# Designs tried in a protein design chat: VHH binders against q9vxt7. Part 6

Target 1, 187 residues: q9vxt7
Amino acid sequence: MPRPVLLIHGGAGDISDSRIAGKFAGIKQALRSAWGLLSPDNGSGGGSALDAVEAAVRSMELDENFNAGYGSCLNTSGQVELEASLMEGRDLRAGCITLLRDVMHPITVARRLMEKQRHTFLGGAAAQELALATGSERLQPGALVTEGARLTLKEFEDQVAQGKDPFFARTELTDDKPVPKTDPSGE

## First folded at step 21 (VHH)

Design l06
Fold by ESMFold2, last read:
Structure l06 (fold): chain B 187 residues (1-187), chain A 123 residues (1-123)
Amino acid sequence: as target 1 above (187 residues)
Amino acid sequence: AVQLQASGGGFVQPGGSLRLSCAASGFTFSDYYMGWFRQAPGKEREFVSAISWSGESTYYADSVKGRFTISRDNSKNTVYLQMNSLRAEDTATYYCAADYGFYFSGSTQYDYWGQGTQVTVSS
């Protein structure tokens, strides 16, 4: 019997050296949270892969090292707005949630949307109602905001005040740096 | 309690061979990737080799490819490193490590570490 495979990616973009260990520890914790659900001894049917994926993402949503749930990026009002999506390969069912607020696990809401089979994509007030109607707890405003996320927003605002394009100020392309003729550092 | 006990180190002349063993206890060995790392005095710990849960996938640092062979025996909860054509630069303390999930070359990413065994290659 083919062995199951689980692969976890923590997101694109530059990762500073000081954050690498935390992100890898978080990926390993997400793997541990999910792996038992795929084992031959207790994984059955098409739903076991969905259970494992949901468990892995729920682990990352609790982990401030990832841009998901707790500790995710803030909008310009300093608030967390949540997104998640989920897709299965057997029947290509999908659930996509955006503009959700004050819910710890948007991935679970995305799964509930997929299972209702009425819509693929839901946002805003409708997504909020689905979350609450299907058992998600409404968190206090600000419960998902971390100091790290606030500092990131401040840096973004500082770069805008300096006249930089918000996209390039945060993720400047490598090719913008001119090629120097000499190295003044002398090393 | 988790225990990783490395053995098989020693003094050897350049060109010689050694086989390291690492006996594991206190966890389900067949669920873990096993790795070997080494650290020479004054240097950072560096990746040497890793092997997947079943032994079907093996990984090597460029500096040891073709000379070192990693293997495991899940029935004995033991991982091995066969080291051939040893060179002076292979002198280091060799550590075995275990990790749930995947291998990574950074030393801070493995869950459990052994005490190490000294390998000294000298004329």
Scores: ipSAE 0.000, ipTM 0.172, lowest interface PAE 14.5, mean pLDDT 79
Fold by OpenDDE, look of step 23:
Order: C-alpha cells, then structure tokens, then sequence
Structure l06 (fold): chain B 187 residues (1-187), chain A 123 residues (1-123)
C-alpha cells in the first residue's frame, strides 16, 4: 500500500509579510491534525482520507489566519456567508455548501451532504437546515466575524468610494488581536 | 421496510379539532421533509402542509393557513398535524409523506407515502 500524501494550501491573495508566519503555523497545525488520523505509522491512524481532510479543514476554519470559518470574508452587508466543498475520489462523490451562516464547520456540513448522496450542492436556508438537522450548533449571529474581516471590508468600501479599482483589493487584513476561536459546538 | 403509519382521524363537527400523527420507520427520519396531503372523493390529492428536517421551516396550503399546524419530534420519528377550526371542505383522506429532497408542494416527488387516515367534518 502506498504511503498517503497530504497537501494543504493556505489560500491565495495579497498576503502581507506580517501574516505569513501565522498562516504557516496554521497550515502546520492543520497538517498535524490531519496526519494524526491518516498516518499508518503512529499506531493511531485509524481514520480515513476523508476524516483527515475534514480534520485539516476544521482546523483551518477555527484559525483567523484563514478567511474561512472564523474570520471569513464578509459580504457587502458585513455578514459571513460560509462555503465548503468536499470531494471523494474513490466513488466520485461530492458535497458543496454555500451561503451557510453561523456554523463553525462548514466542511463537516459539506461532508454530511456528500454522504447523503442526494444533492451535490446546497445553499442558503437549505444548507442551514441540513447543518442543524445533522447536529451542527447554531452560533450567535456575528460569532464568526472578526475585527480583521471588518477592517478588510471597510478598506474595500473606502477604496471603492475613492474610485479605485477593487480588482486588487486586499481580502485579508491583520487583526490586532489574533486569538484563535475555540469551537463551542462540540462537533 | 419503510413505514408511515398515520393515526388520529375521525368524525368531528364543524369548528372542531383533530390531531393527526404519523409514525415513521425504516428510514432516517431526520433526513426527510415530512408532509401531509389529503384527497377528497372525486378530487385529486392536494398538498396540505410540510415541515423541514429540524422543523425550522413549515409550509401550508392557503386553504389551511392559520388553522393547521405541522410539527415533528425527531426523537420519536413522528410528524403531527394539529387541525383546528375544521370545515366541511376539510373532509378527506389524509396521507403522510416523506421527502428526502427539499420539495414540498408536489406530491409526485415525495419518496415515501403512508396509508391514509379518514377525516370527516360533518354536522
């Protein structure tokens, strides 16, 4: 059996030098979380590839250094609209979630959708319903909004107001209080 | 085997109330929308009410809005229909249905159907 390979990408965009260390650390943490499940060599690798991938993304969803989950980019209304997708290559299954709100781990919801094998893509109220019905906890409104995300949106709005081209606008700014959020849902 | 067992039907006078229950088995109840339909003699089956997976969303036919209330208890695999202010035109055989999809208005798209329970509203 070939040795498993795990690859993680921490996102693209205009990333300042000050954010590089945090992103790198976050990626490492995600790798550790996933590899602990995946590795056949440590005696505890009883998890599947899906388990490992989900674990990695869940880790990243908790980390403000990534603009997904906690610390997601905001829409123009200042709200977090969560997205996640999962694909399984053995059986060519997929689950996609969009416009989900106030849930800690969209990737888990995406997996649940994939495993149901009924719909590949679910959004908005339907995604919300799936999340809640399958065990996700509804967070308080705005719980996933960070100061960094607010500042990012503000900068975007200001630049647009000045007539600047928003094509190259920053999608992530450093927060003065980069404290990772804990998962209150118990998932 | 999938089963939807409806109960609670009967005879009532106009203005009376009934509560229907539908007990489900043989499938993951919480993964399905649950709905109620009814069919009167000589008429087509019509949508009455539906409820989403967790119960967060409910839907009603215009003819029953304000009078009927749908609810569910996922711990009991049961969906309910509280029918108040019953009218003669509510007389029908009522059917419980389950749909994995997110479609609630079309009867032909529901995955599972139960046996009907008769509701008769008459003075």
Amino acid sequence: as target 1 above (187 residues)
Amino acid sequence: AVQLQASGGGFVQPGGSLRLSCAASGFTFSDYYMGWFRQAPGKEREFVSAISWSGESTYYADSVKGRFTISRDNSKNTVYLQMNSLRAEDTATYYCAADYGFYFSGSTQYDYWGQGTQVTVSS
Scores: ipSAE 0.024, ipTM 0.319, lowest interface PAE 5.9, mean pLDDT 87
Fold by ESMFold2, look of step 27:
Order: C-alpha cells, then structure tokens, then sequence
Structure l06 (fold): chain B 187 residues (1-187), chain A 123 residues (1-123)
C-alpha cells in the first residue's frame, strides 16, 4: 500500500522575485499544518486526506501571500469575493462554493456542502446561508482586504484607464525580470 | 422522531387573513429550509413558499406573492405563513415541509412533511 503524499501548488502565473520568499514560507506553513493529519488509519466518517487538504487550504486562506481568503484579489467594487472547491476520490463527492463574502475559510464551507449530498455547487446568498448555518463566523466588512490587494486593484484600474490590457499574458522573455531560481513546492 | 405540526387553518371570507404555524421537533430546526405547500381536492400538491435556514431568503409562488409572508423563529422551532387578501382559489390543505439543503420548489425534494391544516375561503 503506498505511503501518503501531500502536494501543494501555490498558484500559476508570473511570480515576481519579491513574492517568492513569502510564497515558499506559506507553502511550508500549509504543509506543517496538514502533514500530521495524514494517517493510513483514520475514522470512516471522513478521510485523513480530506482533513489534511482542508487544513492546508485553511493555512493558505489565512496567508496574504495567496489568492485565497485573506488578501484575495478584489472585484471592481474593492471587495473580496470568495470561492473554494473540494473533491474526494473514494466516493467522488464534491463541494463547490462561489461568491461567498466575509468568511475566513471558504474551503470549510465547501466541505460542509460536500457533506450535505443534496447540492454540489452553491453561490451567493445560498453559500452565505450555508456558511452561517454550519458555524462560520461572519467577519466585519473589509476584514479580508489587504493593502497589497488594494494596490493591485489600483494598478489594474490605472492600466485600464491608460488603454492597456492588464490581463494580457506576461512571459519571462517579454518581461525585464529574472525567473525565480526555485519553483513553489509541489509544482 | 421528526414531527411537523401545522395549525392555524380555518374558515375565512374572501379578503380575510389567517396565520399558519408549523412547530418542529426531532431535528435541528435551524439547519433546515422550511417550506409551505398546498393541495386542493383533485389537484397536485403545489409550492406556496419557502424560507432559508436563517430566514434571510424567502421564496413565493407567483400566485401568492405580495399577499403571503413566510417567516421563522428558530428559538421556537416554528415557521409561519401569514396569509392576507385570501381568495377562493387559496382553499386547500396547507402542508409544512423541511429539507436539509437548498431551497427546492418540487414537493418530492423535501425530507419531512407535516400532516397539514385546512384553509377554506368561502362566503
């Protein structure tokens, strides 16, 4: 029987040199939060893999270095809107949430949805109701917004006002910045 | 042992009002969507109204919108239906129902059903 494996991917895209150390530290913290939960012998009510995945993602949701939870990208109204999904391989159960607001851990809401078995995908008001009904705290408005996310939105708005396309693909060969000397763990 | 006890039905004249109540026991009421359905003799059971776990979202059939108001009190494990401006076509047995999940308009999607309460609108 194979030994348990945990692999964490911190996201795609062009990673600037100034962000590499933070993303690496964040991936290591997510691994530390999750690794001890992996056990070949766990209860039948849920897999240790589910617990480990949830813990790793909860760690990343608290970490402003990732586009998840705290420090997520802002919509054009300057607000954090959240989504998360979870799937397990044993029975192919899944839970997907979108357009959730002011909840610290959208991955836990996705897990609650998976456990209900009646819906796979919820968004907006329904996702908010599920979050509150299953024990999530409603955070104060703006609690998930970071200065970094505000600055990123401002740069986006400035580029649009100048007629630029900030969604245009960027490559190392067309960018004046060096490539990172290491990839994020588990990519 | 899940129980949904609907009450508050009766006889009213057209234009009158009634308030239905549905008391719940045997499950964690605040985890459930609650709905009201009705069935007239010889007709299929039809959706009337539903309310989310927290009470923040409400849903109404077009035929009752603006006249009926659903509400819930999670401290009393009770859902209500305030029926105003009643019409003869509102005559039916009214059933409350509970579902562990998102709102469904189809009666076959609800997990638990009450025994119903009769509403009769006549002169």
Amino acid sequence: as target 1 above (187 residues)
Amino acid sequence: AVQLQASGGGFVQPGGSLRLSCAASGFTFSDYYMGWFRQAPGKEREFVSAISWSGESTYYADSVKGRFTISRDNSKNTVYLQMNSLRAEDTATYYCAADYGFYFSGSTQYDYWGQGTQVTVSS
Scores: ipSAE 0.006, ipTM 0.134, lowest interface PAE 14.9, mean pLDDT 78
Fold by OpenDDE, last read:
Structure l06 (fold): chain B 187 residues (1-187), chain A 123 residues (1-123)
Amino acid sequence: as target 1 above (187 residues)
Amino acid sequence: AVQLQASGGGFVQPGGSLRLSCAASGFTFSDYYMGWFRQAPGKEREFVSAISWSGESTYYADSVKGRFTISRDNSKNTVYLQMNSLRAEDTATYYCAADYGFYFSGSTQYDYWGQGTQVTVSS
């Protein structure tokens, strides 16, 4: 049996030197989380590739270093609109979510969509309904908004005000934030 | 408060069947792996089975593969363990447990544990 291979990418934005350590730490944590499901060392007897991938992304969604959930980039109204997509190669299924709000793990919602095999892509109200109907918790409004994200939005607004091209606005945090040691959701 | 309440244990003859249930409350059930463990007298607690968040993936100890089936109903916050073809060596206290599914501290320990339910297989 071939050994599984797990690859994680932590983003390609304008990453400052101060952010590098946090990025690496977060990637290692995601790898550890995912690999733990694949390895029999944890006593479970091994896990699936889908579980491992989902676990890795869930880990990253909690880490503002990756702005994929907690600490996501904000829209112009200062709100988090989440996106996630998942695809599996066995049966070529896919699930895509966009404009999801106040949910900790959009990747899980994407997986649920994929597994239902009714739609490939859901957004807005439909995505929200799916999330809640399938067990996701609705977080308090603004729970996923970080100060870093607010500052990034402010920087964007300032650039626009100065007549600069907004297509090149910064999306990565510029200040150093520690890697979370606890689940921000409280669980 | 977090609660995991297991039920369904009892006495059964070899070759018989039991169905365990574990009702969860106090946390977002669908965000957790659910697992079953067992501990026989004088032995260490051992892994029996686990099920992923969506229920698509299931895992079993080698000793119970083909005989036990784990399932979950997220709408009822409940995980089940169907135990068929029971053997004397399956006699143990069975525990349900919950795991968020990834690690912050590097620990592989399950986050929440329920009270045990006794399963006794004897003629």
Scores: ipSAE 0.016, ipTM 0.332, lowest interface PAE 7.2, mean pLDDT 85
Fold by OpenDDE, fold request of step 28:
Structure l06 (fold): chain B 187 residues (1-187), chain A 123 residues (1-123)
Amino acid sequence: as target 1 above (187 residues)
Amino acid sequence: AVQLQASGGGFVQPGGSLRLSCAASGFTFSDYYMGWFRQAPGKEREFVSAISWSGESTYYADSVKGRFTISRDNSKNTVYLQMNSLRAEDTATYYCAADYGFYFSGSTQYDYWGQGTQVTVSS
């Protein structure tokens, strides 16, 4: 059996040099998380590629440095609207979620959608219903909003107020935070 | 408070079957991998089986492959271990454990552990 390969990408935005260290640390954590499930030397008989990928993304969803879960980029109303997608190459299945709110791990919801094989893409109320019906906890409103994300939105608003073109506005944080040791959901 | 309550252990003859259950409470069950470990007298605790969040993926120690089946019911917050074709060497205290799923590498990394249930296989 060939050795598995893991590749994680931590974003393609305008990332300042000051953020590189935090993102790198987060990527390392995600890799460790995924590899722990996938490594042939794990002693557990191995893990699936899907489990590894989901684990990596779940790790990243907890890290504000990746603004894809906790600390997500905010919409103009100051709200978090989550997206996630998952695909597998054996049977060519996919699950896609958009406009999900107040759920910690949209990637897990995407996987559940993929596994159900009824729809490929769900958004908004339908995605929310799927999440809750399949065991996701509904977080308190605003639980995924961070001060960093709020400040980023404020900067955007200020630029707009000044008449500047917001097309290239920054969506990335400038401050680096370590990966939290605890789940922001309280678990 | 987090609780993992295992049940279903007992005495069986070689070749017999036993089904373990572990009922979870105090955490979001569907966010965790669930696993079974066992410890025989004088031996280290060893991995037996694990199941992913949704149940799509299952993992087994080589020693139990083809004989044991792990499953879960997220609506009941319960993980199961169906043990068939039991052998004397399967005699051990079996433990249920929960892992948030960030890192799965052995018994020392699981977040929550239940009390052990004794399984004894003897003629």
Scores: ipSAE 0.000, ipTM 0.228, lowest interface PAE 11.6, mean pLDDT 85
Fold by OpenDDE, last read:
Structure l06 (fold): chain B 187 residues (1-187), chain A 123 residues (1-123)
Amino acid sequence: as target 1 above (187 residues)
Amino acid sequence: AVQLQASGGGFVQPGGSLRLSCAASGFTFSDYYMGWFRQAPGKEREFVSAISWSGESTYYADSVKGRFTISRDNSKNTVYLQMNSLRAEDTATYYCAADYGFYFSGSTQYDYWGQGTQVTVSS
C-alpha cells in the first residue's frame, strides 16, 4: 500500500496573533491524533483514511480555536448550530450534517450518515435523531458555547449596529482562552 | 432474513388494556423508524403509531392519542404499543412495520412488515 498523506487546514480567516499559537498547537494535535491511526510506520497505524480524517476533525471539534464544535460560531440567537461533512473517494460516498445541536462531534454523525447510504444531507431534527440513535450523547444546552464565541457574536452585533458591512466582520476568535480537550459527553 | 414478530394481541373488554410487542431481526433495528398499523375487516389498513430512531419523536393517529403509547428498546430490537382504554373500534389486526426513512407517518411505502396480531375488543 502506498504511504498515506494527511493534510489538515485550520482556517483562513482573520486570525489574530494571540490565536496563532493555539491554532498551530491544535493542528499538531489533530495531526497526531489522525496520524496515529493512519501511519504504517508504527504498530498502531491500522486505521483507514476515514478513521484518520474523522480523528483529526474530532480533535479540532474539541478546540475552540477551530470554531467547528466546542466554541463554534454562534447564530444570531447565540446558539451553536453544528455542521460537518465527510466524503470518501473510493465508493463516492458523502455525509453532511447541519443544524445539529448539543453534540460534541458532528463529524462522527456525518460519517454515520455517509455509512447509512440513504441520505447525503440531514439537518435539524433529523440530524439530531441520527446522532442520538447512533450513540452520540446529548450535551447540556449551551455546553458548546464559549465566552470567546459570545464575544465574537457581540462584536458582530456591534458592527452591524454601527452600520458597518458585515462582509468584513470577524469570524475568528479574538480573546485567548484556555480550551479544554476533554470530551464531556464521554463519546 | 428480515423478521418482525408481533405479539400481545388477544381478547379484551372495552376499557381494558393490551400491550403489543414487535421483535425485529435481520436488520439494524436502530436505523429504522418503527410503527404500528391496523386493519379491520372490510377497511383499509390505517396508521396507528410510529416512533423515531432514538425514540425522541412519537406519532399517533388522532383516534388513539391519549390512549396508546409507543416505545422502543433498541437493545432488545423491540417496539411496543401500550393500548389503554380500548374501544370496540380498536378491534383490528395490528401490524408492525419498519421504515429506514424519515416519513413513516403518511408514507405509502414501508421497508418491512410483520405478521398481524389480532386485537378484539368486545363485551
Scores: ipSAE 0.248, ipTM 0.664, lowest interface PAE 1.7, mean pLDDT 88

